# VH-VL binders against Large ribosomal subunit protein uL10m (mRpL10), part 24

Target 1, 224 residues: Large ribosomal subunit protein uL10m (mRpL10), of Drosophila melanogaster (Fruit fly) (q9vpl3)
Amino acid sequence: RGKINIQRPKAPHYERARVVAVTQPKYPELPKAKSCFKTRAERTQQQQENPYNEIIAREVRNWLDHSRLVAFFHLSSITADDIFRVRVQLHKQNLHLKSYGSKIIEQAVKNTRYEAIVPLFHSNHCIVFSPDPEKTAALLRIVRRVPQMVLLGGIVEETMLSRNQLVAYAQMPGLHAVQAQLVQTLSQAPGHLIQQLQAHQNSFVQVLDVHAKNQMNEETPKST
Short names: E, the ipSAE of ESMFold2; O, the ipSAE of OpenDDE; V2, 0.75 times the mean of E and O plus 0.25 times the DockQ between their complexes.

## First folded at step 13 (VH-VL; framework fv_imvotamab_arm2)

Design v3 (from u6 with light chain G34K; at its last look DockQ between E and O 0.25; V2 from the best seeds 0.62)
Fold by ESMFold2, look of step 13:
Structure v3 (fold): chain C 224 residues (1-224), chain A 120 residues (1-120), chain B 112 residues (1-112)
Amino acid sequence: as target 1 above (224 residues)
Amino acid sequence: EVQLVQSGAEVKKPGESLKISCKGSGYSFTRYWIGWVRQMPGKGLEWMGMIWPSDSDTEYSPSFQGQVTISADKSITTAYLQWSSLKASDTAMYYCARGYDIWTGYFDSWGQGTLVTVSS
Amino acid sequence: DIVMTQTPLSSPVTLGQPASISCRSSQSLVYSDKNTYLSWLQQRPGQPPRLLIYEVSNLDSGVPDRFSGSGAGTDFTLKISRVEAEDVGVYYCMQATQFPYTFGGGTKVEIK
C-alpha cells in the first residue's frame, strides 16, 4: 500500500509484470466487511489497482507534458521478438514506445487538453513519445517497415496532426513549431471551394485537380 | 521545379572503382528519399536501394546489398552510387529518382540516367 | 520479395485504338493502412522513366486522361483509351507496399 512506487524508465515487461502481480488472485484473504454492493474481491481489487493506476497515469501525463512529439498507433498481432526489435530501433532515435491499459490512458488525460485523444484507444494501441520533433522522419521510416503498427495520428509541438499531416510535417525544414501550425492551418483551409468551382466550371476540372494535388502534396501523402 | 541531374557516361574496366552522382535541386533535398534504379541493356527496371539524405539512412535491395554503396552529401544536395570493384555485368543505365514522400515510395522525379559501360 | 508479372510483353497497336496492360503481384499490395502502393511508369525510347499513375488509379500531374489505372489486391490494369504516337515506349508497374520495391518486367507498346 504505502510502498507504492512509480516504475520509471524500466523495461515495459517489468512494469507489466508488477501490474499483473497486483491483479492476480488475492493473497492474503480480504477483510470481510461489506461497504457497498460490490463483492469484496472487486472492491479490494479496485483499491489495489487505484494506487498503481494513478501512479502509472501520472507517468503517462509526464510523458505527454514533456514530449514534443507523440504518435498514436493501433497495434495488430505482432510477435514479441518483432515488437522488441521495433522498440530497440525506436529507442536508438530517442523514440520511446509505450503501452498502457486503456483505463490508465483515460485516467491520465481526464480533465486535460488531451481528452480529445481518448477515442483513439478503444482498441489495441501503443504510443511513441519523444522530446525531439525532428525525429518524426525517423519514426515514420521505422514504422513504415512495421505494418502491424498502424499510425492513427500524433501531436507535434502541441498541435494535433493526422497521419497525413504528420508525413507532411516530416518533409518541412526549419522552425518546427511554426511548421506544425502551418500544416494544421493548411489542412483547415476550405477545400470546399475547389468542390464548388468544379460544380460551376466543369471545363476547368483538370486545373482544380492540379491545385488540390499541390495542397495534398504539402499536407498529406497520397492514398487510395 | 524539381530536377535531378546525373553525372555523365562512364567507360570502365573490370576491377576499377566508380562513383556516379545525382544532384537534386528545386526542393528540400534532405527531406525526400533518393533511390537508384538499374536498367541493364535491353532489360527492365530494378530497384537498387534508396537513401534519406538528412541522416544517411539507407535501404538496399537484397540483390544489391554489399555490391554498391549509396551515399549523399547534403551540403551540395548530391546523392551517389559507387562501386569498389566493377564487373562487366555492371554495364547498365543507372537512374536516380526522388521519392514522393517519406511514406509512399512513389518516384515522382527521375534523373536523365548515367550509362556505365564495363568491358575488357 | 513481391514478384510483379506484366502481360503482354509486347503490345503492337494501331494508332487511335486502345491498349491494355496487365500487372499481377505475387501477393496483395494492400498495406495495413488500407492503401495500395502500386504505380505505373512510362519510358519513351531513349528517355528516363516517367510517373504516370500512383496509388492504382490517380493520374500524376500533366498525364493525359486517355491513361487510366484500375485494379485491386493482386490484379492491376493500365489502359490507354486511344494510343497516340507519343505513347510508344515501355510501361512498368511498380509496387512500394513492402521492401524491396519491385517492378514488373515491362510491356512495350508500339505502333503497327
Scores: ipSAE 0.700, ipTM 0.865, lowest interface PAE 1.2, mean pLDDT 80
Fold by OpenDDE, look of step 13:
Parts: structure tokens; sequence; C-alpha cells
Structure v3 (fold): chain C 224 residues (1-224), chain A 120 residues (1-120), chain B 112 residues (1-112)
């Protein structure tokens, strides 16, 4: 009785192979899961002047007001499954991943200190909220493993920070508010940040990085 | 000044357990990655993995996953590399290194290395 | 995994002459943030590695300006304008664009 090679099972008899081939259920290819995040076009179409938009806008405002850490991301081609995985990881750290339409964001931040974030939402974007600024490091580590999530910038302790400033902040010890303020002061003038945020969305990350690099304050990142 | 000081050379037999250490000083230990790199005798550098000491977030190379354990004790600013059962093939120089930042992860500071010899 | 290939394996150089080391990656090292996380390290005999260059072309603190890095995408080069005796050792490229991080095989620089 020939040793059944479990690693290379003998091909079934021709007739059996034919039957198996014919009886194999053709499972429809699972539709490539649409990104959990609606495209800009889809988001815009759904945002009819609906009383519900006001409710959602209030929700966004509530998140902004109660979050000490807010991070903004551009989403490249990312699957629903990938988003789910990231969401779970973030949730374990008490980080909340949300996505909103541009109009809702505009409504939510109109005439507020957050108005500068509006230009960030012209494409597929998501926001991560946290009540704890100490979670910045955790956030950055998680998203660094997700190439499809491009960090654009964020708000920490009511201070707008570039991508590089967030990285620097995450590595600074001590008082959160003082850290954020120090990073901001050392890295850039407020006027330049606003200009960069208003730049074309596709180049926004690049512009922020260039700015941060040009602001080579020796004192910020390499603080031994 | 940033310093990483590793534990001394080890001579072990196959099957024995080993834990080597890397102590960081001169910087905020909890805010930088600590990585481990293997260098076999006369060979190149191999990235093994790294740990974020604040919460022990760890990333391994697939080649070393399950073969070693990377840990850290932030209270004494020390990272560890450990084997449950050593093999002769584990004979190498082991370096710890500090990641420059949380995002880029390139190593800007290195320990002096720990030589591990596993022989029957 | 990203494979890093260095050439040459050995580079015998006369003192005062330039040296060039190439590093090629199996895929682009440009990350989604448009940064390229390529580094060059030097390991002198009997010493731990030392960072020379990060992000393709930036010199680390204390590194002499005779060292320079260049390249883009998948092809990178480390240049030494004038090799000194202290430059003897093995040089490695490293990518940190994707996990796992990977090193090149190394290039040994020797004095003729």
Amino acid sequence: as target 1 above (224 residues)
Amino acid sequence: EVQLVQSGAEVKKPGESLKISCKGSGYSFTRYWIGWVRQMPGKGLEWMGMIWPSDSDTEYSPSFQGQVTISADKSITTAYLQWSSLKASDTAMYYCARGYDIWTGYFDSWGQGTLVTVSS
Amino acid sequence: DIVMTQTPLSSPVTLGQPASISCRSSQSLVYSDKNTYLSWLQQRPGQPPRLLIYEVSNLDSGVPDRFSGSGAGTDFTLKISRVEAEDVGVYYCMQATQFPYTFGGGTKVEIK
C-alpha cells in the first residue's frame, strides 16, 4: 500500500477529477469591498441639506471640543478590511477613527478656531480623535504600519501641528501643553501654517514636510 | 549624551535560555524605539525587531518571530533580548540601537554589542 | 521583504581617492508620505555600526562632509570624496520604509 504522500496527494482518477471540476461551486468573486470611506463624490451627493447634517455637524464639533488629540489623514486606496483592522487597533488605544463629508466638516467648524482644517477635507480623509494627548505616540506607531493612511497634521492641546511636529511632540517628555507650544514656536510661524493648510490637497503633505524640514531648528528633534 | 550600554559577553550551551540587556541613558527612554540587530561572525547586519518601551509595542522580523522575545523595563530604562532555547546558530554579536524618531526608525545610536557564543 | 543589494562587495581604495558604493532595493523606498527612508551605516573593525546618512542624503551629526548620499526610488549611492585611513570598514545601507527593516549585504572598504 503506497505511502500516502500528504504533501503531494496523487491526482484523482481522471473521471473523479472531471466530476470534481464540474461540481466545484463557482463562488462569485466577492465584490472588492468598497472602501468603507465614501469617495468625495459619494460624500457630496449624500450631503443634501438634511436636518441630519446638522446633527452630524454637532457630533463633529463635540468630538473636536472634547479631544485633546486630533489627527488628520488622507486615505489612499484602502480596503474596508484594512480600515477595520486599523480601527480595531486604534480603538484598543482609545483612539477613535471617524470619517465625515467635507460639507459637514465645514458646517461644524464654521466660525470656530478649527476653521483652518477645512482645506484638508477635499479628498478621502479620516480623522482620529482622542481625549489623551499621550496617545500621540501610539497613534503614530499604528498608522506608520498602514501606508494607505497619510498623516497630514493634527491638533494637540488646541495647537495645530504639522506632521513633523506631531512626530516631535510624540517624542517629547513632560507637560503636554508646554510641549505642543514649544514645538509650534520652534518649528514655524503661524502664518505659514495657515498658508500650507490652504494649499492643494494632493501636495499638502509634501508642503508640510518641506516646511518642517526648512525650519531646521536643531533644537527640536535631536533633543538628547 | 545618548548612551546604550549592553550586558557582557555570554557563553552558553545549546538548549539553555539567555536574556541579554541594553540600558539606555542620556535621553527619554520611553520615547524612542530600541531595536536589536544580529551580526553573525563575518556576516552582515540583520534587523531582528524593535520595541517602544513606554507600552512595549513590539515589531519583529518574520525571521525572528517566535525565535526571540524583545522586552523592556522602562523603570530602569533597559531593553532585553531573550531566548528560551539557544542554538549553535545563535552564535553572533547582538547590538541594540536607538531609533531616531517614532516614524523613520533609523538607528542613530548603538550599543557596544554583546557577543553570544553557543557551543557544545 | 525588501531586498537590499550592495555593490561592490569589496572596494579597495587608495588613500586620498574617492570611493563609491551602490545600494539597490527590490522595490521603491518612497513611502506614502513621499519620504525615502534609506540610511547608510559605517562599521569600523571591532566597533558597532555608526549612522552616516539618513533619508538618502542627510549627514548625521559629527559625520565628515567627505561623505555624501544620493539616489532616488530604488537606486542609491554613498560617496566618499577622499578616503582616509579611518574610513576603513564595512558600509551598509538600510531601508526603514517597510517592515521588516532590511540591510544591504555590506561593502568592505579597504586601503590599497
Scores: ipSAE 0.798, ipTM 0.911, lowest interface PAE 0.7, mean pLDDT 86
ESMFold2 (binder alone), look of step 13: mean pLDDT 92; pTM 0.949

Design v4 (from u6 with light chain G34D; at its last look DockQ between E and O 0.23; V2 from the best seeds 0.00; counts 0 for: placed apart)
Fold by ESMFold2, look of step 13:
Structure v4 (fold): chain C 224 residues (1-224), chain A 120 residues (1-120), chain B 112 residues (1-112)
Amino acid sequence: as target 1 above (224 residues)
Amino acid sequence: EVQLVQSGAEVKKPGESLKISCKGSGYSFTRYWIGWVRQMPGKGLEWMGMIWPSDSDTEYSPSFQGQVTISADKSITTAYLQWSSLKASDTAMYYCARGYDIWTGYFDSWGQGTLVTVSS
Amino acid sequence: DIVMTQTPLSSPVTLGQPASISCRSSQSLVYSDDNTYLSWLQQRPGQPPRLLIYEVSNLDSGVPDRFSGSGAGTDFTLKISRVEAEDVGVYYCMQATQFPYTFGGGTKVEIK
């Protein structure tokens, strides 16, 4: 195998297989900071008031439908001051830090192509939304300083990406920038060399798309 | 081929300003960290900070915060390290280095170094 | 700041014999994503540093397989199975788990 981000194999058990996202020590399930996270009482109220749950679920759908960048995090214990500073820093970059109850997220994504994300929200979590996928680099730079926000993966341009794929995406120049750079570099090159590079570029894009889809399929829960 | 080419050696007096450069080529300059590392004569390596050239987002080591300015000009694929007022203790070799990716902090390509000598 | 301590400071080695360099950190280098951001650099005399090993044990491209890295948590080792003349230089460990990034003090490898 040799994958750096896989530390232990899944256990063969009587229950359905689950996505193994975090191997860290157990954390308390105490309520989180009020600026980003819902308290225990707020979560209970949402479940008791089913009509408001659907309003919030529609909000989540709206964020998912209008965000070209979505990132999912497991959230470890963090002070209210620290998460507030992170939220402000993200907001300056048009990155919107949100938290919703797991049942709300289940309701929001049921019967959509995003249904596979539901297992990620059975623990403490938060989500970052943005309409601008070019903000992926800014997101990664900000959260790298916040070890309490453990990146699980994301959605970019309607494609689910793992943590490592998000990092690779942030390194990749935009298509227009790559085309301009290629033309500038090859403006004095022989025509057959240009054709070969264009063929490799198209093949590279196709390989990345297949890899991203294969990675998403491998990360979905497997039944036991 | 990834290359980082630094400006030539400098001999300066205390109190003078200085700006040294690191030109990157052979890769997408705006999509990688450029870091600066100091090596004092006969000493080890010290991380000074790094810059994301696309938007000039900069991270400084606390030891160098306020002592130097890290900047970049993405139109000419060049990063800079500058002092407004040099001290004799700034005498050192300065390396630029490219981050492997945005996340890991591994520096996989290094410039040849710029020797800065500050003496009266 | 995470303090990185290397031993030995100097390692004179007979050509063709193994060398072992130790690096100890003042706190765990395991980040919250379970990855360990520890690398090893080589600086040959008069040259800039060169990446040898990333994430504890992965060889960088073009690095001979006589180099190997191991370790976990706070204790890490770089080994050269058969020292060659080109291996003379100073070796540094570096952590990138926590800002600021910090280096070990270096280990000089020399031929006896």
Scores: ipSAE 0.734, ipTM 0.884, lowest interface PAE 1.1, mean pLDDT 80
Fold by OpenDDE, look of step 13:
Structure v4 (fold): chain C 224 residues (1-224), chain A 120 residues (1-120), chain B 112 residues (1-112)
Amino acid sequence: as target 1 above (224 residues)
Amino acid sequence: EVQLVQSGAEVKKPGESLKISCKGSGYSFTRYWIGWVRQMPGKGLEWMGMIWPSDSDTEYSPSFQGQVTISADKSITTAYLQWSSLKASDTAMYYCARGYDIWTGYFDSWGQGTLVTVSS
Amino acid sequence: DIVMTQTPLSSPVTLGQPASISCRSSQSLVYSDDNTYLSWLQQRPGQPPRLLIYEVSNLDSGVPDRFSGSGAGTDFTLKISRVEAEDVGVYYCMQATQFPYTFGGGTKVEIK
């Protein structure tokens, strides 16, 4: 009685193989999971002047006001499943992934200190909120493993930071507010950040990177 | 100055357990990756994995997943690489290295290496 | 996994002459942030590896300017303008664009 190789089962008899091949249920290819995040067009269409938009805008404002860490991401061809996985990972770290329409964001941040973020929401984007700025490192590690999430920048302790500044901040020990301020002071020219944020999102990312790189921060964590 | 000091050379038999250490100094230990790299005798470098000491977030190479355990004790600024059961094929030089930053992860500082010899 | 292929395996060089090492990746090393996370390391005999270049062309601190890196996408080059005796060793490229990180097979630079 030939040893049944469980690892390489003998191919069934030709006739049986044929029957099995014919009787295998053709499961429809699972529809490519639509991105859980609505396209810009879909988001714009849904944002009819609805009293509900005001409610959502208030929610956004509430998140902004109570978050000490806010990070902005562009989403590039991310599936619903991928988003779900990332969401779960973020949630374990008390990081909250949200997506809002551009109009809602505009309404939420109008005449506020956050008005500069409006240009970031002209495409498929998401926001991560956290009450704890110490979670910046965790956030960066999680999203670095997700190439579909492009980090654009963020707000830490009420300070706008570029991608590079967020990385630097995450590696700085101690006083969060002072760290954020120091990073900004060392890497930013006054007045240029706002202008850069008004540029197209791709240009924005490029400009932020160039700006951060051009600012030879001799005191960056590389020296510590 | 950034320094990574590894534990001394080890001579073991197949089947034995081993834990080697890498102590970091001269920088904020909890704010940098610590990676492990294997170099078999006369061979190239192999990335094994890395750990973020603050919360022990760990990434492994698939080739080393389940074969080794990377850990860290932030209180004494030490990272560890351990085997539950050594094989002769584990004979190699093992380096720990510091990641440059949280995002890029390339290694800018290296330990002196720990030679592990597994022989019957 | 991204496979890193280095050529040549061995590079015998006369002192004072230039050396060139190639590294090719099996896929683009450009990350979604438009950065390319390729680094070059030097390992002298009996020593641990040392970082030379990061992100394709940036020299690490303390690295002599005779070293230079170039390339884009999948093809990268390390150049030594004038090889010195202290440059003897094995050179590795490393990608950190995608997990798992991977090294090239190494290029041995020797003096003729």
Scores: ipSAE 0.807, ipTM 0.917, lowest interface PAE 0.6, mean pLDDT 87
ESMFold2 (binder alone), look of step 13: mean pLDDT 92; pTM 0.949

Design v5 (from u6 with light chain S39N; at its last look DockQ between E and O 0.28; V2 from the best seeds 0.57)
Fold by OpenDDE, look of step 13:
Structure v5 (fold): chain C 224 residues (1-224), chain A 120 residues (1-120), chain B 112 residues (1-112)
Amino acid sequence: as target 1 above (224 residues)
Amino acid sequence: EVQLVQSGAEVKKPGESLKISCKGSGYSFTRYWIGWVRQMPGKGLEWMGMIWPSDSDTEYSPSFQGQVTISADKSITTAYLQWSSLKASDTAMYYCARGYDIWTGYFDSWGQGTLVTVSS
Amino acid sequence: DIVMTQTPLSSPVTLGQPASISCRSSQSLVYSDGNTYLNWLQQRPGQPPRLLIYEVSNLDSGVPDRFSGSGAGTDFTLKISRVEAEDVGVYYCMQATQFPYTFGGGTKVEIK
């Protein structure tokens, strides 16, 4: 009686194998979980002038008003599972990942200081909110590991920052308000906010780095 | 001036545990990555992993995952690399390096290196 | 993992002559933000590595202007316009576009 190798079961007789192959239920491939984030088209279709949109717009405004850190992201072919993982990681850091329709955002920021962010929401996007600007570094660490999340820019301490400025801000020690003001001053260029947010100015990062170094040197006097 | 000072050379036997250190000075320790790089004798550089000292967020190379532990003590601005059980193959120079920022990932400052020799 | 391939393995150069080192990646090093996170490091004999160039073409502080970096996508080049005696050592490319970070195998620059 041949030892039944449980680890390598003998292939069934050809006839049995054929029957098994034919009788195996073809389970439909589970639809690739639609991104938890609705496509732009789906978002636009759902935005019927519904009183509900006003409620959501109010919510968005509330998040903007109570957040000291806001970051805007473009989503590129991200799965629902990936989004969930990122959400969990962000949540552990008291970072809140939200997604809203462009029309809702427009309604929410209309006639506010945040109106300039509207152009950022022309594609699949998400927003991360935090009451703590110190979480900027944590946010960037998390999202840098997620290539599908493209950082567009953000708001820190009521100051609009480009991607590079956010990175620089996260690197700078101490006085967040002063840092944000400095970044704002340095970023003052005539032009569309979008251009400012997209402007890869190596020079700006260098200036901020120099500033950060100077601040550190003021704390540690250069041994002349 | 930014400085990373590593602990001295170590001579160990296989099976022994080891913890080497990297002390940062001249900068805000909690706002930069500390990475570890291995260089075997006569070989190239290998990225092992890195740590964010503020909250000990750690990233490992898959090749080193589970083989070593990277840690940090922000109170004394020191990062650590440790083995629970050394192998002869762990014989190498180990460098710590400061990551400039969390996004660009380049290392702008390096320690002097710690030579670890594991021999029977 | 992204594999970084450097050529040549060894580059004997006459003093005052130019040197060129190539680094090729197994996949594009352009990140989703449009940046390319390729770095060049120098390791002199008996010394730790030193950053030369970050993000393809930016010289680190204190690095002589005789060093230059170029390239895009998967192909990158480090150039030394005039090799000096102090330039002897091993040069590494490093990608930081994707985890894990990976280094090239190194190119040894020697004086003839």
Scores: ipSAE 0.606, ipTM 0.838, lowest interface PAE 0.9, mean pLDDT 86
Fold by ESMFold2, look of step 13:
Structure v5 (fold): chain C 224 residues (1-224), chain A 120 residues (1-120), chain B 112 residues (1-112)
Amino acid sequence: as target 1 above (224 residues)
Amino acid sequence: EVQLVQSGAEVKKPGESLKISCKGSGYSFTRYWIGWVRQMPGKGLEWMGMIWPSDSDTEYSPSFQGQVTISADKSITTAYLQWSSLKASDTAMYYCARGYDIWTGYFDSWGQGTLVTVSS
Amino acid sequence: DIVMTQTPLSSPVTLGQPASISCRSSQSLVYSDGNTYLNWLQQRPGQPPRLLIYEVSNLDSGVPDRFSGSGAGTDFTLKISRVEAEDVGVYYCMQATQFPYTFGGGTKVEIK
């Protein structure tokens, strides 16, 4: 039930197949047409809400354009008190917790370099924005204490990073844009590492090798 | 090479204050947790808490909150564990350890330990 | 607080024979990201603890492959396939899934 769609073909009215309804003896009373179907005016009203959606989408684009750190979360069931406490903790660190409808996010990132983030927003979610990429460490410490916020990934200095890459980024000193690119490159393929070595001479190779080993330390032998 | 060098053994009387240190080197000190672990004589390990040195964000085990203070001085890459008033039951070996990363809670580098003896 | 229970308390073993240490937690160690933050530490006599295995089954750098970890949820096992003299010491499991971090009571491995 819900909506009965008799659109496109002119056909006898068909009841939708209800496997559950066949096994459930007490069928719901058929509602009046007004309650079962949206009128054309109601569907048109839904579509005309797009001007307000565009204003909010513009806000999201502005956050994305002015935030050097963006993090995306799946949001599990959490009390209003708990999420409020998390929002306050984040705000103290110049980290701004926001939640927008997935349709708004789709509008906001359409025809931008951020279109790849759209699949992250098909479930219950929230986003954290900050102008300061040095706040990545504070973000990770705060959300580690909040299992209900499941980190999916983020954007740092226009570079898309996974959770593990965000962790590696937060622990590296240096230039944030170059640092984010190096983390992504080292996690992506050996060919990217070779290209960086060819471009940066021996001294940069030494720095890069140390950072790469620290980021991927779970597989690197350590001497006592 | 990551190193954690702790201050030397201490012999104290009940009621005295004490501050022991853990100096980190060979890594970016402000970008890793430093934790403290107690081992009472002949006993197992107990996690006391940890600190993020860059902003002094600190997590205490409930068993130790209010009993000790964990602090850090990032300018000299040193973490501290301190008591305002020692008890005989504080007699133990105290280890500092560096977290592997910000997230996992693995401690991959350990100090040599500081033996604290509190006797009347 | 998550209680970590280790068995046996002591494990005397003949050189070259296997050893097995069990660790059980009072609740699941699976974090909301799907990862299990269960570690094993080795403490040789007179030495500080040493990270042996992280995240259930991953050997830390420089740890011989005769050590292995396994388990899921609440039940975990550390195995030494062929015990050597240098393996004498106390082994601890540790959970870092939630604060406060907690250790098992320890298992002493010794040569007969």
Scores: ipSAE 0.735, ipTM 0.885, lowest interface PAE 1.0, mean pLDDT 80
ESMFold2 (binder alone), look of step 13: mean pLDDT 92; pTM 0.937

